# Miniprotein binders against UPF0696 protein C11orf68 (C11orf68): the designs that were tried, part 8

Target 1, 235 residues: UPF0696 protein C11orf68 (C11orf68), of Homo sapiens (Human) (q9h3h3)
Amino acid sequence: EDGFTAEHLAAEAMAADMDPWLVFDARTTPATELDAWLAKYPPSQVTRYGDPGSPNSEPVGWIAVYGQGYSPNSGDVQGLQAAWEALQTSGRPITPGTLRQLAITHHVLSGKWLMHLAPGFKLDHAWAGIARAVVEGQLQVAKVSPRAKEGGRQVICVYTDDFTDRLGVLEADSAIRAAGIKCLLTYKPDVYTYLGIYRANRWHLCPTLYESRFQLGGSARGSRVLDRANNVELT
Short names: E, the ipSAE of ESMFold2; O, the ipSAE of OpenDDE; V2, 0.75 times the mean of E and O plus 0.25 times the DockQ between their complexes.

## First folded at step 6 (miniprotein)

Design pA1 (from s0 with D10R E18L E32K E33R E36K E40R; at its last look DockQ between E and O 0.05; V2 from the best seeds 0.00; counts 0 for: pae E 5.9 > 1.5, placed apart)
Fold by OpenDDE base, look of step 6:
Structure pA1 (fold): chain B 235 residues (1-235), chain A 92 residues (1-92)
Amino acid sequence: as target 1 above (235 residues)
Amino acid sequence: SVTIRVEVRRGDRTYRFLFTVDSPEELRRVIKRILKFLRRLGVDEVTVEVEADSPEEAREIAEILRELFKELGFKDVTIRVEGDKVEVTGTL
């Protein structure tokens, strides 16, 4: 059941990446317009397919906010994929270290903190906090999934430029926590998505590198971050 | 609602994707997007399985899938219709 849900979510995410996005770009739009944009397109009301009475009439894949420092760089995804095929054909052992090295070699270093929230006020409030943090330059880029017809959980993705930079990953966690987010966060490198490495894959690779749990009175960051690959706490 | 299962083979790997659609027109749009994506990724084989609400709908879906696989340049396109179930396989 858990594997099936991960593949479904991955496929939905891929289909969503191909549909139009609702974007607030802080590089071209004044920060003073953010509140009006958030009020116009609350994630809990924006529908995946543009349902009657939704703020959108057309299909929307994602709602996104781009910060001032945002530069889209995906690296050499094609070279990464070719190297991954060659690696499989070689029969060499595939480890998290192997994937890290492939990602570095091909400059496919982006990753994201993920949070899953039920549709409603808590989601919209969480998204507004994240969107402000992006526009204020505390985060680079974030996106949220629109409301599905089935009323399932929506996902907020907060990106970092380098999943190998532990400090940058932890700074993003801190900024998310400062925005008032208290739910469980999981960090996933995009390299796992580009290679189709989902939960319960045949290589037993965990696509989640980090887990952040909110902790009252804990570390200065207000979260406990676990390195899942090494089973070590980073905070 | 119609459940779509997409099985993708790339080398020795198999990936499965599930989609739920409410109409044949939505099915066409969703599958067309997925197949275009998979073609860009460079996969070896794609199988699409659909459970329809009727044998008539299954035949309609089979034609939609046939057209999409051909339009997108898939080779060795095979189509099976068994009752309310459709299976379409193609290679790149």
Scores: ipSAE 0.023, ipTM 0.401, lowest interface PAE 3.9, mean pLDDT 85
Fold by ESMFold2, look of step 6:
Structure pA1 (fold): chain B 235 residues (1-235), chain A 92 residues (1-92)
Amino acid sequence: as target 1 above (235 residues)
Amino acid sequence: SVTIRVEVRRGDRTYRFLFTVDSPEELRRVIKRILKFLRRLGVDEVTVEVEADSPEEAREIAEILRELFKELGFKDVTIRVEGDKVEVTGTL
């Protein structure tokens, strides 16, 4: 009855992963077809459950674009989860350093920049810029949530393959900014998602590793990037 | 604390998510909400896997899960308890 909790949000995210995705896959589809695909499926109009009048008649969990060099690799997620369970019963401290080491040990290194935008032209324009950057090779893979029935902001996720490679994460931020995106970006390693560690978790861990704020000037093409775990500026 | 793994099957797809609760009472409330949502979504099968802090807690959790699956109308409910581990599966 309480509405949305962290557990309910996890279940809703699972449901989106299970429903069909709308995918432009540059590995199998010519880049010249991208503009038509974007026009057919603007994220502000693609509905989560296939509402009347939307371009999709069936549920859509995510809208995604895969770059030509995209090679999926989630790493040893089962081993990661087993080690996490053992760590919790061991009595050893649970810290951001411990999570980083688990991720490295099990090769679960992917992460994502997140941005939240209201439905409409600005969202569709931002997504189109990100999608072009992926197809052109500046970014590897991205996805955007479809429109929910009740409205509210939608999310664009831009993935990187190694959250410990700080330069690679910053290069992705720069590519996002080059697409004209000026909103707040937050970076979350996938290890937190696979372990079910969300905001307000019992260990007081912060799943956001970096924040990126647009500014004129600076080393990251108009970004100021803060490392939330170490409280230092990277730019 | 107790780590909970929920495995959901719908058609030929299987998905899994994890979370942690601090007590069997919290587990009851949280799992009830999740099972109600999954029932509304129309999934085919749900498995709840729990690693408790003791065999006694595992037995308590198994009974909680059995009652919740029954209350929410799941069919073919199977329960496996092995030491500290509980696995409950039900279909819709």
Scores: ipSAE 0.099, ipTM 0.563, lowest interface PAE 5.9, mean pLDDT 85
ESMFold2 (binder alone), look of step 6: mean pLDDT 87; pTM 0.860

Design pA2 (from s0 with D10K E18Y F19W E33K F37W E40Y; at its last look DockQ between E and O 0.01; V2 from the best seeds 0.00; counts 0 for: pae E 4.7 > 1.5, placed apart)
Fold by OpenDDE base, look of step 6:
Structure pA2 (fold): chain B 235 residues (1-235), chain A 92 residues (1-92)
Amino acid sequence: as target 1 above (235 residues)
Amino acid sequence: SVTIRVEVRKGDRTYRFYWTVDSPEELRRVIEKILEWLRYLGVDEVTVEVEADSPEEAREIAEILRELFKELGFKDVTIRVEGDKVEVTGTL
């Protein structure tokens, strides 16, 4: 939409991952400090490059909250990449099932719910709800992008440990909805990112596995979750 | 399709990134943007590995990478071509 190719967004994401992060770690910081931290670093005011008058003087790639149960484990990403290259050279058909099997074999199972929000009070309020859910143990880890110079939408990422665990993916959706978030959510496994598989790839692989739409008075979860690969509702 | 592996050293940390592109022209645009960001980040060393579809394409990619590394001010630029594989390393 904003004229950036998938490649430019990938390079920007790479740079954001390598720049400093503003982290609230619930494993080392008391939960009682969360509100002060949220007030100090509202995502709508934290700037990507540390602009004058922002809460941050230095560049910030991400603002993140780690839960008590958070353990960073990316699995065997190098083995995954090597197996992916060998698969491409084999001439075998590449399917979403093939990528799922590669991810399982190499233990690269992380995935995330994504939401895009305009900068402002609604974003900061959504982030505060997610951050509380992480600190309270309803979610494991989340991050939000800082404000860009161009004023584009910011993204909140809420991670799950296993994209193959449908129950865990749905529980995270429920926790996000319980935090008061009503926007569209999309779920993406990290395996697609680690393999450089973006939108419009030659294999026609869709990196979005699930979509969640808020529903008033519907399911007990307050959302409708669609499996995009099978075009089946899970809720 | 061309596979791009980027290894980046910054201090004691190593980062690895992966792309798949459909053309040499797309590769050029991707790598240019990656190298611009890496220069901004002030990294110590960058290695770009590319697997091409042919030795001829690998040589073309090697020249593209050579030009990009030089234009962006990378030092100690080394290039290796082995069959369909290209490796380019540079420092900032």
Scores: ipSAE 0.500, ipTM 0.810, lowest interface PAE 1.1, mean pLDDT 88
Fold by ESMFold2, look of step 6:
Structure pA2 (fold): chain B 235 residues (1-235), chain A 92 residues (1-92)
Amino acid sequence: as target 1 above (235 residues)
Amino acid sequence: SVTIRVEVRKGDRTYRFYWTVDSPEELRRVIEKILEWLRYLGVDEVTVEVEADSPEEAREIAEILRELFKELGFKDVTIRVEGDKVEVTGTL
């Protein structure tokens, strides 16, 4: 889509971050309660603003599952943002390498695999598979958007702790596929999100670092993962 | 189908990958690509675990894995076959 659409989506994402979340936290909740929780809060029925008849009576920004081994580490986001502003006024060129170095310097290394699905059974089924993988320890943390009033596609985000760790990113992709997910996945480092750098940005940066496509038929049932920045196949 | 589990060690981290294939020949293609890829990424140690459909298939797969690890230059290769299961470990 165009730049105005991307800015609208960014504003909605910030609002969702500020609203309450529905969280299943495996660190404090027995795994045996997961299926009941999933049945109570299917993402296709949890409404963004708490519509009548919804499982939720109040606004919900995100539905999330935290794994037993999840240790959140957002890094020095304030320092990152300050250094970004200084870099922009310095006259030095803005490149993907510049963003990578800022992320490393400020330890803002998390990123996420993204998938977009229409509301319905397939979304709820995909989310349930991802949530189980998180609780079982194959993934660390995931979230899914609630249903918007106007409808439209919802997003599942599956986080990794270090976008520079290619093996860890590929491991998460493998776990997602093992959960039965066949749709296109794209991977975005959180540094781009924290700096407000989206698809149609003035620096022509590509916030999507990897694409993963399910490989159908033939000898292998896996992924083909492309590094978009370097145009290199990783699998 | 044959389920493949690949465990990879790099530094202090361990990574686990899973595939399924329909035959030992497909297993050869998948594992060869994986091992080449893991060498490119500079890993320390690779363990391939396979559960075959029969002990005869497991022995066939063990031979395939032995050849691949040797051809691709892995060191300290150990192979364990028990019933339907094969485990091969090698270092780079």
Scores: ipSAE 0.279, ipTM 0.731, lowest interface PAE 4.7, mean pLDDT 86
ESMFold2 (binder alone), look of step 6: mean pLDDT 86; pTM 0.849

Design pA3 (from s0 with D10R T14R E18M E33R I34F E40M L41F; at its last look DockQ between E and O 0.36; V2 from the best seeds 0.00; counts 0 for: pae E 5.2 > 1.5)
Fold by OpenDDE base, look of step 6:
Structure pA3 (fold): chain B 235 residues (1-235), chain A 92 residues (1-92)
Amino acid sequence: as target 1 above (235 residues)
Amino acid sequence: SVTIRVEVRRGDRRYRFMFTVDSPEELRRVIERFLEFLRMFGVDEVTVEVEADSPEEAREIAEILRELFKELGFKDVTIRVEGDKVEVTGTL
């Protein structure tokens, strides 16, 4: 079940990336309009396929918020993929370090904090907090999956520019926690997605680099961040 | 173990997936559900590459993929078998 679920989720994410997005772009839209936009398109009510009675009549892949500093840069994904194929054919050992080096070489450095929430008020409230943090410049870009027909968990993705910048990754965790989010967070580099590296892959690569757990009363960051690759706490 | 590579094109975007399965029966289940998914989401082109453990297994996999692509309504289905490798391409 778990392997198949990861592949389905990856294909769902891909299809969603290709369908129309509902975007609030803080570069072109006044921050004062954010509340009205959030009220118009609550993620728990926006449906993947534009179901009758949803705020959207057409399919929606993602609901997204772009900050003022957001610049889309995907790096050399084609070069990355070609290098990855060449690496697989070479018979060389493939390690998390190998993927990190490939990502650096091809400038495919984006990554995201992920949180999974059930549809409803808690999701919409979490999304509103994230969207506010993006518009206020504490975060650069975030997206949330629309409601699926089956009523499964929705995902909020909060991006960082560089998964190799531990400080930037930790700052984003802090901003997410400051927005009031207390659930488990996992950080995944986009390079793993572009290379089709999911859970239970043949190389035993964990696509999750970091895990953040909320902590009451302790750290200035309000979380404990675990480096999964090294099994070391960063906070 | 069988390695499956899937390339999907929709518009100008290409996505690559890779799966490893322990049996041809598991391969059928994984690919069937994945292709069904791709059909539901609408893609322009799907290429499935499979590296089998033998040429005999590659032929078996090629027939499985032929049936799946046909059942799922893929068009312009092409199948290539070269030794232990299978490539199936189709459009939606």
Scores: ipSAE 0.019, ipTM 0.386, lowest interface PAE 4.4, mean pLDDT 84
Fold by ESMFold2, look of step 6:
Structure pA3 (fold): chain B 235 residues (1-235), chain A 92 residues (1-92)
Amino acid sequence: as target 1 above (235 residues)
Amino acid sequence: SVTIRVEVRRGDRRYRFMFTVDSPEELRRVIERFLEFLRMFGVDEVTVEVEADSPEEAREIAEILRELFKELGFKDVTIRVEGDKVEVTGTL
């Protein structure tokens, strides 16, 4: 991400979305097949464009696991985008509150916990844990990027269906931690992606709503979750 | 500020997204990089829709987009300017 422009990142994300995905769909595939699928398609070895020697011969945009309860619903994205354009011309102030209300009004409520890991065993092990949590029903849907040619960090995205449901977002964080994930997690509502609002935006909006840091204490174990909008620790 | 919408077609799939820039100069930089990547990636059709702050700015942006689509080798380029809005479509 460092050194890349927002427009380049948007183009890469679009290209990944348009290329084929490798999907384990628990709604139609028995859970007993998951371990074999994970062994066939480790994210550290699945290549973005089907390099020689990789398990895939064609481009792969994302590797994904859909849980039993997965019900895709992007909401009224077109209406959201139209209302955003109207808001910008209205002269009304653009704040995190107005953006939140716009997302609610148009039912664009999904969001995701993100984690970035270097290619290798740690990434593959983390992904396997997340995939199992999805198939077992603790999480609804997740995806992981394939290996890029330059060997940069890869991203795992764990989705939730309502960023305004703080309890649900925190339960997803807990499920991620229970899968053995100890790295930094950041939470981003999808509304920012659909409106093209990045960290260096003219409205000073913060697309990262929460940060989660793994914390060990005496006999306690868990997450410290920071609300980035209000600079308030939740746990 | 300038709002940019891009629709991209590759095969049977279409995707839409949008972003906002501060000036026609920033628009040129953003769109040039974006179209260059799309050309290298191998998409079939690109439509760029821009809503400017004024009709004068829209005409300036239309010329910028016409130059970029031509320079980057897009074919069947169609340009429409109406009020504050510019729409450019090209194929590869």
Scores: ipSAE 0.142, ipTM 0.595, lowest interface PAE 5.2, mean pLDDT 84
ESMFold2 (binder alone), look of step 6: mean pLDDT 86; pTM 0.850

Design pB1 (from s0 with T14E E18W V30L; at its last look DockQ between E and O 0.01; V2 from the best seeds 0.00; counts 0 for: pae O 11.2 > 1.5, placed apart)
Fold by ESMFold2, look of step 6:
Structure pB1 (fold): chain B 235 residues (1-235), chain A 92 residues (1-92)
Amino acid sequence: as target 1 above (235 residues)
Amino acid sequence: SVTIRVEVRDGDREYRFWFTVDSPEELRRLIEEILEFLRELGVDEVTVEVEADSPEEAREIAEILRELFKELGFKDVTIRVEGDKVEVTGTL
């Protein structure tokens, strides 16, 4: 049952990753061209499979912006996956600490802040703010899903290079809030994504490491960040 | 409103945080909380940069920051006020 759902989700994720991406790369494209690009490809209008009337005629897996300082390092994902297989057959406990150590050992340290928004103005406005923050150097890389045929929520992913660097993760949260984003944010290390560990997993692991909520009502704080593993407020 | 940038150095890494507050009272509470948090974390150096609404407000904020850095035990505190801008740096 859950296996069929998990295999369907994995296949869809693989297809999106393999389909063409619409990329604004600040390393090779002048920042002055960003606004025109955003106007041409609003995520609420870019369709997953190139529907009639869309700005794209071909499938689009992701819409992405790479910052000037973006230096990708995916780490040893194949070694990570092999070690994960071995761990599952070893009889050793599978805990958040175990996954953290696997990620460190194999240098799969990236993670991402996630926000889920319905198609429309709020999504396009949020994406534009994030994209500008990336091009201006406050964030390094972000992507947003295209519109699905069903019109469900879309996701913006804002990446950080090291989920074990708590200050770096909080730095990204601060930059997201400075871009005017006030919705709920959740943080997921990429190790969980590469191992196919979702909310409904057999180990009862929580793939969400942090949760960020915007403070309102005259509070001096920009956001309240909760460490989900220890139920400890960080900010 | 008052725009605040907090720069943190911890080892080989530097971090930047941005905030806005509506009053000097909110600024004091926010910065005290941030400095306590960073002190507990054991970072090497903290710089607070503020863009005030006026030079008079900038001078008021500079005195608030000077007091906070002293109260929380920061060393080598330096303060620069230039027009609407304040920069305070301290080490742990």
Scores: ipSAE 0.037, ipTM 0.572, lowest interface PAE 7.9, mean pLDDT 84
Fold by OpenDDE base, look of step 6:
Structure pB1 (fold): chain B 235 residues (1-235), chain A 92 residues (1-92)
Amino acid sequence: as target 1 above (235 residues)
Amino acid sequence: SVTIRVEVRDGDREYRFWFTVDSPEELRRLIEEILEFLRELGVDEVTVEVEADSPEEAREIAEILRELFKELGFKDVTIRVEGDKVEVTGTL
């Protein structure tokens, strides 16, 4: 089991969302500057608190790349949270269908593919592949966590606009695999993060909707995407 | 299965996390990872609430939590056990 609890990643995400980000924005910055930016800010060397000798002197929450088609639309997160509190108070049954309906109603539809990698060349190479895919328009937006003081794994998040669009989720998996990434991927809707729904919650809701594994050998070489809710392979 | 609720106060912010674990060993690992992370964030106060399957399990969990909070350097550690429920609070 990838030792980052979904909870740790969500708490990190919320706290890091409040600190300054190192952003490459392809809407305002020429694509020709990407390689210089990646060389300046390799995620294995960027530190969370701006440690001495790091590329950053100030705290960094995330390192991010925005594609040309990226439009930040988080929907009505406050309305979503209020509706969730009211639902909990009502004592009504809470199901994956309930969360899907809340997400649709409040337009909180974003989700992300997650990968966990140890600091070092493999992480920096993976991030460079993802960042290039975002700048080339194969992906919309991605971010990577900076290096923690204690080390540990870093997370790369690759976003999709709609977790209910199965085709868009699968296209993002294909783009990640085309960038050379072969590790385990898990897909999580942001609605689960905003509502504090993590692994093994009291409602028995699985926050991971999809799991992607890459098969290296045999007649079935390629990505295999599992729908975790239905236990069905999609690919 | 044990249900865990973690409440975090960071200045004017409150974060709430909910988990379920199938073993005391998984509980210990999960809480250790969360508390280490929260320490790195420099949060003011952490409350861990656990609902166990029995009062006996609740007492075992309370001791695990006490040890973890102390090992990680939390101050003002308080523990309450009420039936099958445990509450542990500490400050950084």
Scores: ipSAE 0.000, ipTM 0.211, lowest interface PAE 11.2, mean pLDDT 81
ESMFold2 (binder alone), look of step 6: mean pLDDT 82; pTM 0.804

Design pB2 (from s0 with T14E R16I E18W F19W V30I E33L; at its last look DockQ between E and O 0.07; V2 from the best seeds 0.00; counts 0 for: pae E 20.4 > 1.5, pTM O .780 < .8, placed apart)
Fold by OpenDDE base, look of step 6:
Structure pB2 (fold): chain B 235 residues (1-235), chain A 92 residues (1-92)
Amino acid sequence: as target 1 above (235 residues)
Amino acid sequence: SVTIRVEVRDGDREYIFWWTVDSPEELRRIIELILEFLRELGVDEVTVEVEADSPEEAREIAEILRELFKELGFKDVTIRVEGDKVEVTGTL
């Protein structure tokens, strides 16, 4: 009974990062081709291992869309990891502030809004909305996980360049909401992923910095964004 | 060792997760993780089943689960203890 441990999910996420990606790159591909690409590779039908009858014959780690302004910058991940090992050995208290400072020091500032959706029309529609927002320049980059054999939820990740820029994080939330997404969103810095800080971490660090809840009939943004570290509403 | 079974209802889909834990602290931690996961999933109803090594341990686990569900903002928290088994149900 394959209990997906946080380690197994992490290993699967790392394996997915190593497998080929299905990418629509708006820098090289005309926006007019997006609809045909979305129809060819609906996330609910693209399978992780290229199962018979899927749109993909080969393994796919992620389906991604790159915007015109997308520039991959991961910062100094190796220096970050070394500093993290040294910090663990020091026995110093590890706080969200400590991780923020490590991230700033090593320029590992990327983060993502996450949404989990069941395979099907709602997922494909959500992805199409996000992909369009990326191609239109409202978002920089997004990816969605392919369908797993077990039929579990798929994740859409919408990236921002700086998790410390509250305005940029909120602008991305607004763009996601404008794309028609109404589900719960959680924002996770990539520094937590690079350091292996999963939900189950020994330091009791919450890897989610922000939570966005859709608000029916609410303020101009259509969502409430909670800073989970400070328990403060930002919207 | 305590076996945790978590049932999650998400509309017409049920997800079942299993873990074995060696301590009440690890139990609390795994449940916090699951419940955080389930919040991210927008799950309306969560059932946590725990099989303890004794009825006494089951009662201790039941209180841990009660506190945890409350801290996490679950509503309509129901707890059943039957022998060495604990069932906790709550809504988000």
Scores: ipSAE 0.000, ipTM 0.235, lowest interface PAE 13.2, mean pLDDT 80
Fold by ESMFold2, look of step 6:
Structure pB2 (fold): chain B 235 residues (1-235), chain A 92 residues (1-92)
Amino acid sequence: as target 1 above (235 residues)
Amino acid sequence: SVTIRVEVRDGDREYIFWWTVDSPEELRRIIELILEFLRELGVDEVTVEVEADSPEEAREIAEILRELFKELGFKDVTIRVEGDKVEVTGTL
């Protein structure tokens, strides 16, 4: 009973997804209310556990904006996870192609662009721009982590429907840049998250499919997007 | 007693662990196990915060954490020591 094991501590770490989320849902809330909502719940001030002086009195796992056309569809996650467990016991090699095929077979095709920003005006301004792009229909759904007690970096996630649709992923990158965001973006398919496959995994898989870097010099301002699997620039 | 707080950020997920250990030997063992577990998960960023019983113990623990983060291959390691508190952040 004394001395926690690593597996017990990891299980306790899943709480953010299970805690309440603060959601602006454009499907049920008029767009004219967005600016007031953003002013009430800036991600730099919304605290993970409801600290005194914050706008929230209860724990918040995520702050999210759902666009008018957002339709929740994670696909066959249960079937994906079962097939993954069976594959691991089969002794077959596990490759990026194997994961792509599992994702296609089970229709778990969503992915996300990620950005990490320190708490403050820059984060709140970036989030506001993303939220407006979602409500206006340039992006479909986004979320941002709340402020941790220690004030570490926060993450904005901008989702896309289909990581295999390269044009759709690049269009989302362009919409993010049009909102004025210039920091590094990385793209991760949700299949890796649902299967618990992270960067230092035993199969040497790379969960980051694309990196996007904003350029201010050269012939044109814009994103330079690198395909991490093929080490090829796409833009 | 030494309090340990580990904050993990991985994409859209965040984990927070904390507990108290009785000895420096137990602290090293627990931290190494947790960091190895998190390394196997391939998380984006790990922050370890330790509150020691004294500033001297905090400096000792900071050296332990520096060595562990280096041994386990963490990158962009930042270490802060403030009185009896140590904070180490690293990326994978």
Scores: ipSAE 0.000, ipTM 0.099, lowest interface PAE 20.4, mean pLDDT 78
ESMFold2 (binder alone), look of step 6: mean pLDDT 82; pTM 0.805

